# VHH binders against TBC1 domain family member whacked (wkd), part 3

Target 1, 363 residues: TBC1 domain family member whacked (wkd), of Drosophila melanogaster (Fruit fly) (q9vgl8)
Amino acid sequence: MATAPRSLDTISLCSTVSSCPDRNGFYGGFQRTDKPKEPLSKAQIIAREKKWLYMIDNWSIYMSKNYKKIRDRCRKGIPKSVRPKAWFYLSGAYLLKKKNPNVYNELLEKPGNPTTIEEIKKDKHRQFPFHEMFLDEQKVGQIELFNVLKAYSIYNPKVGFCQAQAPIAAFLLMHLPAEDAFWVFVSVCDVYLQDYFIPGLEVIQNDAGILEGLLKKTCPPVYRHLQKHKVEPLLYMTDWFLCAMTRTLPWETLLRVWDCFLAEGIRVIFKVALVIIGASLSRHKVRKTCTGLCETLAVLRSPEEHIVEEEFIINNMMRLNLRVEDFQIEHTRQKARRAKQKAQQEAESSGSGNGHRRNMPTL

## First folded at step 3 (VHH)

Design na8 (from n2 with L100I W103T; framework vhh_7nfr_2)
Fold by ESMFold2-Fast, scan of step 3:
Structure na8 (fold): chain B 363 residues (1-363), chain A 122 residues (1-122)
Amino acid sequence: as target 1 above (363 residues)
Amino acid sequence: QVQLQESGGGLVQPGGSLRLSCAASGFTFSDYAMSWVRQAPGEGREWVSSISGSGDSTYYADSVKGRFTIARDNVKNTLYLLMDSLKSDDTAVYYCAKDIYETELPDAFDIWGQGTQVTVSS
């Protein structure tokens, strides 16, 4: 077992590490790739790069008149050389940065909320512990990660800081200079994952119900298994959704999923989740082995390598018979269900007693 | 040496109330999300509720929402489950569980306590 000199203790906690990073900067962990696979010829890569650069040069026209072409090209995978610029444009971060010159630097000059700052400091060293940017507190990546999260907590004080935001910010910093990463991060948190990180995490609880409804439609035997063993979606899907798969997927798969996510939004995360759940539990022999909650969670938390391979995920995501209307139906059902629960709770509290109880507060 | 010790279980009639406690030691309690998980006789384990390290975020299984309240005291390193309007279906051994990582998300369970028996019968 090899160990990096800067962060011996952090790296030594894992079973397999290297003394040198891979092509993507990983010393170890499940996202390390020892031998890159390139299915496309050099000529094909150059052709795709030229098409992407032309699209970006004519971005407003493609966004308004030919978004299908952007979507289709994202589904095929964005060439590695143009991916950072493509993500910057896809997210709308280009416009956010243009409208807000010097705002990132102005936010960094502010002290911030002391409690929030201490929470960020505790969490930042836990992100991608095997990546060269984040191995220890001396690395520029750790400083940039702190800065992005601090700036966002000041930019959106309604959210402040949520631990799930740290892996997203760290992931973006692996691709983009700090200020550009900040504006993509703002878009991801405020648009793509709107209201996800507000204290109480109410939106993810609603989306857990949507995922359950979609699973009932796409894979009824798996849905029945989860209901039989009372496996609540929040126990396996919360990290997948709040972190936009950044802690879940192998590196190349994560890049392909984010290419699609930035073009098509949260529906991509739902589809990826459905593929992981369905592929992991679709076989009767596997379900028979999962006799309860913990056995089922173990399978979902550690999906087989072939299930999280990039072409498997992308192809099966595309093969799901889910239309925009299916998501709208489930959203409507969950909204009605939660409204009914709220009305029932209000009726019960007005009949006797003094309303609903919260967590035990300080006296 | 991480240790979780549950208490407060017992026999109660339907519609009754119980308060479970879990005393934690051997780790920085406030840095970890905590959960309650139950196992009924002859059944598999069922997640009941989770609370973030700060106590600001709470999550409940649909079967207990509105009847149970999860809480924590980070000064006393103690987790609580306040159970109201108990039903026969709530009969189970209740386990206190610590998440694998220092996170506010209901993710994975690292350490389990010994459990405390709750019986709801007439």
Scores: ipSAE 0.000, ipTM 0.416, lowest interface PAE 13.5, mean pLDDT 82

Design na9 (from n2 with A33Y W103S; framework vhh_7nfr_2)
Fold by ESMFold2-Fast, scan of step 3:
Formats: structure tokens, C-alpha cells, sequence
Structure na9 (fold): chain B 363 residues (1-363), chain A 122 residues (1-122)
């Protein structure tokens, strides 16, 4: 009765549902929370909100001279009431919308690619099935989701539609009006996850190698375990990266991670991945029970609740202390490794070829 | 049973200094990365600093870099945080955290101690 293979999102589809939504609009699934709202005083909330609104009102100055302040405030968590506006500014969507004042509506008037449109129609019904916006096909959320994905497929025809884009678009629509969500979505797909969704998935394959290199540096015993059992990163990281954790993390953790992601980019997704991998497999007793590929993947695809708790993820992500240079080193190593693999494949191909052996006539 | 007991907190004026200690028991102290994390009133937990099992590698949050120094005494099973040039923003409960796993490299951690209150006010 169960669907296999199963991700965290797939597991949530089999969860019991409540008759009433939680404070975030979830009737069920792994993203529903019954935890009490954090006891932050009204005065403290207002103070944080005022600081964020001031920063947004002076955005160009902060971006040019004080980006570190933006980054540091994102790491502390953006107040719920200002998060949508902050994300709109952090992503650069405010500039994209300003430059393109009627483009979203113009894209919606176009018919699009019929094959792509049918793929979107099939997939949209599967996004956040336990959230109030998407429970009912007649709800505005389902219509808005279709519109954002359709508009993007026309805006960037080189990509068209990739199924991993749907949970990102749905997530953004939970925070932003459709047109604003569209421009944040454009920025996420074209800048933050640049080339990730192009047919062939070449970028994610390269990033798999970068993740392995970072893991070898940060947690060698886990790296060795994955190598021993031939656990390829694409088997566990693809959903994490292509969906920017939207199908992986509990709701409050996902919001905190996206606060950081929009400020610092894909490096945040790498750091979160390293925390999940490390926390799940660093204990020798756990690795000993993971006798092969399937057991190891089961652990990575279903991390323990405490590992995906917001403060655990954020604190351990910051603790990794990975610099931009560390990512550059791994990118350089991955490029060299791929060049060597290509040279080896070409050498093997040339050696087995039916090439005509040129014989020069002698006098 | 892992036990972490923090001490050394108190009321201090801006620009002052404090030395926090964490007495550890129930595990092989020298085999684990140790960290300090803090929680300001009404805030979530913020990572402050980490030190490797040997003490050879140290890491600091940008907010405390150049003002705080993390140190350890593996003979006494004690972790230290030396805090200089204290600011009102440093007001928080400071927690001693043990890495979840035995490693010479940073892994995930949990907070096990009861914490020690640091208040920076004039």
C-alpha cells in the first residue's frame, strides 16, 4: 500500500490528518506543528520588526555597505510578519518586478507548450497536500500554483518545467501574493539554483562531488562509510538541493533555513546537508547497523526529529565554520576530477577504436 | 550519564570581563568537540564558539570574534570561555554543549548543561 521509494514528503502523505489546521495552515503531515508559539514578548517582536522594516527602507545602503548586518539578522531568524517582504527584497525580486511591471500578466495570457502545461497540471495536485491552500483543487492556491509554474515555463523555455520546482513555487505562494511569489521564484530558479533544472541535471551532479569533498573534510568517518557502501550522493541529496529543502524540513526549520538561503545562497543548502548527514551517521553504533546501501539511505532519507529541529540545524550549520574558500577548493577539485574522468574515458575509447593505423611510406 | 555544569556567570558592567567554566563528566572529554551556545531573553539559541578535542582548532561566531576566547583543560575535564569587552547584547544564558559524537572534527551537538546567566548592565 505504501509508495516506494519514500521521501519525507511521501511519508507525510500517509500521515493522519486533523480536522483543524495548525497555526501555519497544515491539517497534517510532517510540517504540521502542535508546539506552542515561542514566548517572545510583544515588545520584543515589535522591536525586531521595526529593525527589519528600517533595514528594508534603506535596502540599497545595507546591500552595498552593510551586507554583513543583513546576513547576521537572517541567521537570527526573520520575524514572521516581515518575512514575506524581507524575502522579496533579499531575493532581488523587488528589482525584477520593477523592471518588468506587466510581464507576469503577459505571460499568463500566452498558451505555453502543451506538453509542459499537461506536466504542470499533473504535478500541481501533489504539492503540500495537507496545507489549507492546496487541499482543494478549487482553492485559489491551486490556481495560483498553476499560474506561477506556467508563467515561468514561458519566461524560461530552456528549463520549461521540472517537477522539483512545484514545491518551491507552492512554498513561496504560502508567503507572497502570486505576482510577487513569481518574481521570487524566478530569482530562486535562475540565480540561487542556476542551471539546476536544465534537462540532464548536470549542475546537481557536479554539486554531488562538491558535497562529498566537504564531507571528507568535515566528517571523514561518515565519508568513508558512504564510500565503503557505494552510497552515491545523488541517492539522498537530489531532493534536498533541487527543492531547496522544501520537501525535507519541518516548517519552522524550513523558514529559518530559507532566511539564511536567500541571504547566503546555495552554500546554506550544502551546510544543512552536511549537518543532516553528520548528525545521522557520525555515531559508530549507527554506522554499524547500516550494513549496506539500503540501510544507510533509510537513515539519511528519514533523519531523527531532533536533527531537523530549527535550533539544532541553525546552530550546527553555523558551527561548521566553512568559508567561501572551502567551497572554491572543492569546486576546483571537482573540476579537476571530472577533467581526469573525461580524459580517461577518451583514452579508453581511443584504445578500442577501429582507427586506421597510418603507415608512412619510406624511400 | 553525561553531565555538564556551567559556572562563572553574573552581573557585569559594559566593557567588563567574565570567565565561564564548564565541568564535564560521564564521557571521555578529550575525544569530543566542545561548544558554547547562548540564549538571550526571548531569543533562540545562538552558537558562540567551538574547540576541538585536542584544543588545536577553535571557531568563533562573528559577533564574538576578537572578544571571546574558548579554551579547555583535558586533565581537569573543564571547558572555558574567556569573555572580554562585554556588551549589553552579550546578555544571555550561556550553555556548555558536547558534540553528539566522538570525533576530532566538528559534528552536530546538543546542549546538556543547565546554563549560567550572564547579565551585562550598568
Amino acid sequence: as target 1 above (363 residues)
Amino acid sequence: QVQLQESGGGLVQPGGSLRLSCAASGFTFSDYYMSWVRQAPGEGREWVSSISGSGDSTYYADSVKGRFTIARDNVKNTLYLLMDSLKSDDTAVYYCAKDLYESELPDAFDIWGQGTQVTVSS
Scores: ipSAE 0.000, ipTM 0.161, lowest interface PAE 18.6, mean pLDDT 81

Design pa11 (from p7 with S31D S52D; framework vhh_7pa5_2)
Fold by ESMFold2-Fast, scan of step 3:
Structure pa11 (fold): chain B 363 residues (1-363), chain A 121 residues (1-121)
Amino acid sequence: as target 1 above (363 residues)
Amino acid sequence: QVQLVESGGGMVQPGGSLRLSCAASGFTFSDYYMSWVRRAPGKGPEWVSTIDGSGDYTSYADSVKGRFTISRDNAKNTLYLQMNSLKPEDTALYYCAKSDYEEWFGSLDYWGQGTQVTVSS
């Protein structure tokens, strides 16, 4: 069989560790890049940097009158040197920080919820274990990660802490100073992934249904295969959405996807998911080897290397024939289905008392 | 090995119709999504329409929706684009493109020579 990994987490934990970090600070793991990227010419890089700096200097004008230019430049990929500043502006974090001077430091001085603090402490050392910032508990990155997650749990007590937030915060800390990373993180959790981390996972359950409906439209044979083998979306897409691909994609692909995500929102995560699902299971020969749930999940949890390459993901995401109306239609359909399901569960709970467990997925 | 040969272009008046054809060879035609892409003078390529291997599922760019119809004849290894209610802005070189992956509408792989469509009064 090809050397395709069963899970990205397993690769990260079992990969051979080098004595020297790569250009991005990785000593090992699935996000370490050993093959050099074929760069744009120096002139092309400088031209793109100049355009980004000009856009940032005139940000309010571009946001109000020419957002399509921002979107198009994000889709081409943001130059490495300006990416942190671009993400800070794209997310609106620059306004949050300006409006809330010293708030981050004030939050760090507070003790927080003791139970939440212990949960954060248990989780912090699991993020990017082969990256120079997070290699061990003595690294500054581990301290900064704890601080960002603690501060957020106090800032938004309705959420507190969810384990899926840790890789997002760690990822942002690789790009931004701690306070700036905190405000981008606040925007990501409160705006982009609104209500995802509230206990009960209601939003992600709704989005699983939307993804299923979009898949039925974009790749019907794959949709039918998943239905036949009872492969529920929550079994493979939960980590992709809750972590905004930070535990899923190779480093260069992840950067390109986040360039788009901060400009266009959650629809980018849906489109990337559809590309991974479709490309992984579109071939009849592959579906024939996936005789059930476990085999299908193995393919979806460990996509082939070429499918998660940056140009493949970006180009295929752009070619999906999905309009805003398609997302609206699926949202309306899911709202109707969930309302009907809830009414049925309430009726059964008042009558027989057993309906609430019928629709729970078998793990 | 892979060959795509476009034909059927020409000059028409606004409101007119044209039917483009693409003869495909060198691959299992029915296993691939096929697309039409156009390039107007001085502009980059614009995706127009895609059809799946069976011909049951089609998609269109907003600019051509309701006016253009994509179809295929797998027995003849031929892709078609029926263009109705043509507008001056439809003036372009039209290319036939094969998807790079079986049974998926992925990246475009191997473009033909193109066929010129000119819409003018």
Scores: ipSAE 0.013, ipTM 0.401, lowest interface PAE 8.5, mean pLDDT 84

Design pa14 (from p7 with S35H T50A; framework vhh_7pa5_2)
Fold by ESMFold2-Fast, scan of step 3:
Structure pa14 (fold): chain B 363 residues (1-363), chain A 121 residues (1-121)
Amino acid sequence: as target 1 above (363 residues)
Amino acid sequence: QVQLVESGGGMVQPGGSLRLSCAASGFTFSSYYMHWVRRAPGKGPEWVSAISGSGDYTSYADSVKGRFTISRDNAKNTLYLQMNSLKPEDTALYYCAKSDYEEWFGSLDYWGQGTQVTVSS
């Protein structure tokens, strides 16, 4: 049973590795970009940078009185020069760092849980293997990745470490100094992806049901196809949600999605998932070729390049007719469904020895 | 082959109303989501509203919710946008658009010249 979507390592094997990094630090892999796309003029970039810097300087006012402006500007894409500072503010990490001076350094001095530390050591080498920061064990990126994950495992011992956290931490370190990256990472794990990484994976199971309900509303033919072939969401969406798309999307798309994710939360990951699922399986001709579970999963785990391009994802995400209330309704429905399933499982366990009491006697 | 002809634009004062129309030809109109997209001077295109092929599902950009109403007449191959409580920020060239997909997603193609809406006093 394959549970892995597109792997950075396997995709990288199909790509030419260059002797020089691209503008984003990638020597190879599917996230390497050799053709720079800059649709904005220098004047437009400068204008957007000035708007973002002004907004950050007046952050509390925008957060309390004009959050719509923050959201709208995130959807347009944050300029590369201000993105790290914007993410630091959007996530609330600036407040976390201010309230906890020296805490990151204090956590690094602690030994941590030995079992957890060994798990972190095994996984850090698997993150962005073709990126300049992570090529060698002695590279600063590998050291800082270990440090962020170690610090978090001590900061939140109820979670400790989950493999899905490693690509998130590595991604943040590509944008932020280690301490700032740590506090954004804390916010992502504890707020945005709250309870996702707790043993048992209860939240992601509930969210799989929410995704199905939203898909039924937004693309009924695709929903029916997945039901017909018994394609359970956890088989394709688990890595998308737990890693916040960091292992799934091309680099420029990933940056645009995270600009939105930090402003609007997990609803963005749901919307991106719905676009990928819908666009991949909406054409009748494609569904005809997907005669079963394996063929359907192959399509979902390797979406066509044009579907995961930044403009396609962002524009289609914005066109989804989904209100905050639609997510709340599905969340309530899935909680009720899971409670009913749990009650039925408990009733079946309790009744297994007394089946005769449930059978009607033949007169 | 695909043709979209927008009409109904004009000059109106803030708080006024306009109804835009789009005559479609060259494809099975009733099978496709149809969209309204606008472009303000010096800015990129902004998606405004969408309607399903059947007309049962509609969606709107937050900036126009409660003020604009999208509708269609499949027998006449015509898309409409009723614009009420117009604001200066609604000033733009409005395009009727069709996706390359029959569903709500896809890349939007603008086939017409658009219709100019100017809201000023």
Scores: ipSAE 0.209, ipTM 0.675, lowest interface PAE 5.2, mean pLDDT 85

Design pa15 (from p7 with S35N T50Y; framework vhh_7pa5_2)
Fold by ESMFold2-Fast, scan of step 3:
Structure pa15 (fold): chain B 363 residues (1-363), chain A 121 residues (1-121)
Amino acid sequence: as target 1 above (363 residues)
Amino acid sequence: QVQLVESGGGMVQPGGSLRLSCAASGFTFSSYYMNWVRRAPGKGPEWVSYISGSGDYTSYADSVKGRFTISRDNAKNTLYLQMNSLKPEDTALYYCAKSDYEEWFGSLDYWGQGTQVTVSS
């Protein structure tokens, strides 16, 4: 099926461009923030920064004996000044870089696959077009984005390049120097989103089933609505999962979700997806206006502003309290279901056909 | 007019049990997630548990999981919290709270007055 349209990247509606960038470098678009909430007091910020720096200095001990503290601090939001270093440690990129000195530079010296390089060149200009780093080809961000994607395509030729990787790489480059961003990107693609970018969409198809199973438990009326109107998950959740919400969420919400994502993995993306689906379609008044597939998809692809607001997403996500075991149960269930359906389809299609006409009466 | 009235609080020794009740009126009870939230002396509110409108989906804070059980009787418009193996740390004012969304836990829009639970030797 065709790639799902972007839910919040609507250029015709978000094409108002300011002469001045916001505090995060955005001249326009859906991720531009003009009304900052009051920050924590300077004392509170400094206290959180000190706690994070101490935790990083004692990282192995926290990882082995007190992972709950890492998780809890990520859920509170990582201080802006510490976030790049925290993401570098959370992702394990610091170990990847240490183990592979100069590998990034060595990959950049290679020519790469010509077809893959042309695909990267065509796609990179589509990433964050209103951000100061990516406004045009002359910006350093565009050069760095090309370099990270090129290096990865050579590092993992089984994947090469997938369009969904570009917004992830660009997002990381807004936070980290190119080499550090590359190693975080390697971890995200190879560990957090393992096998997602391999042609065939096998992993995301299984995850679509897991999402449906979790939705059936958390909001049965919404689950029934989606089944009634034949709204397949891949039509709305593909971009959310493949891009790790980078093209979906407002900037401050996206940062908070990634703080959690790097600590807790793909389960965070499932929780955010459940919140968007449940909150968007839980009210009977909204479901009544969604008379079919197209109307339902329009709601899911363009959720109301308050639903994707930082406080709403984080609080609702935390309340889900879904355990690793809940996901394992759904994974096992969906794997069994898919294997059974595939076996039935293969049986029906094998040989010259499984149906034979009964003997006809003689003339 | 939405009303939530808690009862069942009291004083109990560590290891004891209490059952809290919340009588709800003024809305379609079976269509809303219901929550228990507590506030200990000198602390902010802590979410304890929720239950879906149908009762099929429940969730608990780590601090109470395995000790507390949330349930509901939609015919009686009543929410319950069975509290077992109570600890001094469970001492708090316990609130019944309604979710703002139909069929989703969302945010909390209505709270009761609370019922006091004191765990001491």
Scores: ipSAE 0.217, ipTM 0.656, lowest interface PAE 4.8, mean pLDDT 85

Design pa17 (from p7 with D100P L108F; framework vhh_7pa5_2)
Fold by ESMFold2-Fast, scan of step 3:
Structure pa17 (fold): chain B 363 residues (1-363), chain A 121 residues (1-121)
Amino acid sequence: as target 1 above (363 residues)
Amino acid sequence: QVQLVESGGGMVQPGGSLRLSCAASGFTFSSYYMSWVRRAPGKGPEWVSTISGSGDYTSYADSVKGRFTISRDNAKNTLYLQMNSLKPEDTALYYCAKSPYEEWFGSFDYWGQGTQVTVSS
């Protein structure tokens, strides 16, 4: 099950919560796993750790002259011991923090927008309720989560706060000290997911069209099925994109996807979405049981466990023959479609207004 | 009764070319994504290339892009891999692999016996 956890109650906790956390700090929920660690040998882990530390020590050289090696190592999975530092460098947060040494603390001292602050307070308690950092309001994670979201709402007032940002900030705080997590969060919201959180959902609506176009190219039978049953992308892909999969994927898969996402950007989220959609609906037998909108959405909102397993997602994402040009073509096409739709809506609105005048009583 | 039979391997000098074939039977060949996967001695399997059932979509590992071309003949139920500009690093046993999904990528539910490619001076 790859969806956001519902509000906790005592009966649910007794059914899903262990007395001890798993290897990743989860007491329960869909992201807890009691499966054995899949072993890279100790020697392989150490070798990968040494390569990452060397790359980080020579980061500017790798970024300018050998980005392919960074990308390839991200696709193999970043060693857990090095992941926080790697994400801090991959996101460019190390430069943001260096240029702004006291800004996070200065933002925390400001009062902020009262309405936005109340929205944050109401939402923070819903994030990773089964994780050791967020189990209750007295946990340090809850305080840090409030601080990061408050600071960002003041840092970027055009966005303020969007509920989809909370699971991203909470996820980052599970890996990074609060100030470092804040600067990674700034990069994710302002660069990777640029303009996604601005009121109106304009960017995600364009990206829904891009996803459909790419699906038509990569899995035509599934594309036709979704069109036939009028399954609009925003009904299944919105949380995947706005939350960068943080409410969707099992923990180990989520880590692997973010390793790639920070190296390659939003194209990774598109590729993961295409894998989930294609793998879930590619079998003719499954499509036959999906007789309409509701049945199809049920499949997409609750993909089978094997589909969201880390090696399955990563390997199938890498096998997609999607060039940067394919994304650019679809982006251009969807912008043109949206412009025509807006022009038509404006023309219809103007025509309706004129109709009102013509319907006035005749003398 | 799914069967995949690879052929066309051999020994070749660096810079040379080889064309691998895979004869498929026991399933609707044209409906499935097909792939080439290789395994060098002492290493795990490395994905090389994939082709859609129609042949309209292809993808390649970065290590072989521009040098290898995957293709298929659905009338003959045969998958091909044209390998050009071969390097010693391409030395491996090459396997034909079938996707478990119709018209989609995935793990592989069937692999053939493999065909050996050796690139040496």
Scores: ipSAE 0.011, ipTM 0.441, lowest interface PAE 9.5, mean pLDDT 83

Design pa2 (from p7 with S99D L108F; framework vhh_7pa5_2)
Fold by ESMFold2-Fast, scan of step 3:
Structure pa2 (fold): chain B 363 residues (1-363), chain A 121 residues (1-121)
Amino acid sequence: as target 1 above (363 residues)
Amino acid sequence: QVQLVESGGGMVQPGGSLRLSCAASGFTFSSYYMSWVRRAPGKGPEWVSTISGSGDYTSYADSVKGRFTISRDNAKNTLYLQMNSLKPEDTALYYCAKDDYEEWFGSFDYWGQGTQVTVSS
């Protein structure tokens, strides 16, 4: 009586969309996971949950006297059941919400900038299109996403709205009630990704230079390959940094990276980027196939599956063991480079008289 | 055939020093990141230190930073670990490990036989 099930006829070979969501609410796409296997025993999960709940109950003491323990526990991965509350505390959103009662609701009552509102409406429907919260245009998730982005554009009018903010807000709404998600989002935009979304994108341009300097130190052959083929970092790393990997990594990897990101900041995004770049281009066989810009970008935009697996990313990120000093050195070097470039642009725009201009054979 | 042979282990008192060596053969030594990994009794493997093919980049586990120094001699195909201010907690079997990627940190595809370090008074 069980002849071939007709349910298979509803699944197109040209689409990887399932009729049932996975455990995380995905009907399809690269972030859908079909593996049910948990690497940790139930007893280990419960033990980690108890440690996190105790730490949250004593948060001020851990933040002031034992931040290393918070960091180490984030690197191990936060248990799914406590992750929303942990992220709310890690980000400092719990203090922002406590100091600003009803502010979120007050912001929602304001009309906002009409131009900004129209931009939000155009971009909101592009976020996590295969996730159950965002599949339906009239569903609560889409309404909440609009509300968080609208509220933030009014809260921080210097930024208003940047398209890269939408996947971050959507990602947070998949974990937190709208008001809590809003305050975590405020912290992410104003603290973790400070000045990233200001018009002109000056900070991301500086950070592209920092990434190149760190890559030169950690993997010189890959650095040389990128220079030889004129592969500018902004061509591959912009989305990784502006969206905090939300559009880049498989779901379980993304969760583990964000556990670390909320504890250690933007340095985590740099380390993840270095792992993706280095692992993707380290093999001589791969570099031989990358004869130019387009072939190299294709590899960086579609890294091998094992490179973006959670254990590979986290273990290699920890193994990099870059010091705060390494980032400070590169930051100083890139500030000097940017200052020199601006001085050259100003000299060029001022019209410094009889300058013999260097004629280059190519653009 | 890839071969990694560790030496220089032994028994030493707390606060003492040891220098480990690893003789490598069967691959282009200068093209690969090399690492030291240790396994203490009753514990899993712990990464200790890594060095790039050129030697220009080094990285250390927090537990050994400031006490251990990794180095290499590409002309001799030899990896070193200078261990100073040794603690009882440093007692382990120390392995030389080759990365599976050229000029990058990956998974280890080859390990040596290990050399025993015992720190006791």
Scores: ipSAE 0.095, ipTM 0.609, lowest interface PAE 6.6, mean pLDDT 85

Design pa20 (from p7 with E102S E103S; framework vhh_7pa5_2)
Fold by ESMFold2-Fast, scan of step 3:
Structure pa20 (fold): chain B 363 residues (1-363), chain A 121 residues (1-121)
Amino acid sequence: as target 1 above (363 residues)
Amino acid sequence: QVQLVESGGGMVQPGGSLRLSCAASGFTFSSYYMSWVRRAPGKGPEWVSTISGSGDYTSYADSVKGRFTISRDNAKNTLYLQMNSLKPEDTALYYCAKSDYSSWFGSLDYWGQGTQVTVSS
């Protein structure tokens, strides 16, 4: 009872819809915001837009010689008017589209895997149901969402479709025309969230261990609390990572996080997760009220509003003082631990005659 | 009202097999990811396996890969877990869990009552 859940599918439980959309096109739901946005002056907005357009016009030079400026500008927030083009360039989608002319339209003409198509059809109705693009099945956004997910399932049959992909595709379609959104989506799924959606979900299991190691370094008392109450990371972080925060964060925070995510990759999702975990459980008084698993999960699944506000998340993400090397070290440690665990499990099972499986089905 | 009712647990010797069932009602079963989660004596809940609404996509915890198989019958609104080569470490209360639609086991709406599996000689 403490806090309301902060998930896109909780929107389906809300019957209250405003007659007027908010500034971002939401008629209702947890991502609707009635908060006044503190306006940067028109001069400041224009100056930031001009800097971004210049950077895009000189993209190869900035990527090779001045990446730090790209990173710093993403952390400040990309201006609304240039965000779609910036995301298209940051993701490398502009190169993918240029190299593959007409491929998106060719994929749409193919029938696809019938079982995968039915799964996509069932899932599309739950993506941003109170946003003007997806409000009902007759809206163009619903058609475009189906098309992007269908095209990707044919483009990468090793993945096909995972339901966690739907909110990502819908989110991108709110910013980009369908073909451009498709190529950003391809980059997100195949590069940023590499192998996350392959059957078996092995990468997210590895990343759970990485998150634990980083948490031990950044927030030792919180790490100890989670260990004491046996709160496994997969019970709270899976949705955050597989959906790249699209089902978790308020709209303005989500935009700021994605500005950073497209520049700095999955490390941003880890940092945001660490901020949410640390801020939610850092106070001894809060940990005392979390006497077990259920109480702790309730806090992590429904963080206080101030914790998920844009400036709080961005500022505290920067303050974590984590280097690229810290992630590499933890990745190496986790890979070694899981390899040892797997070897031990296989050795223990070998006496039964069923310990080794050579012909595992791939779906 | 959403209901999840697990069955099929029991006592088995190491190396044995058990098949767990979960009868689901009160929601469109075929539209939801379904998971098995277990709670071992003296330990917290551990995710075991997940299956997509269509049944075409499955995932398993490393501790059970190659030994357990998750499946579903959407016509009967029933989730299954076939457990082979059982170990003492598999002793736990096993829960059927409904995902909140697009999300995986990390955003579970409902858990069943659980069914006890004991692996001992």
Scores: ipSAE 0.000, ipTM 0.333, lowest interface PAE 11.8, mean pLDDT 82

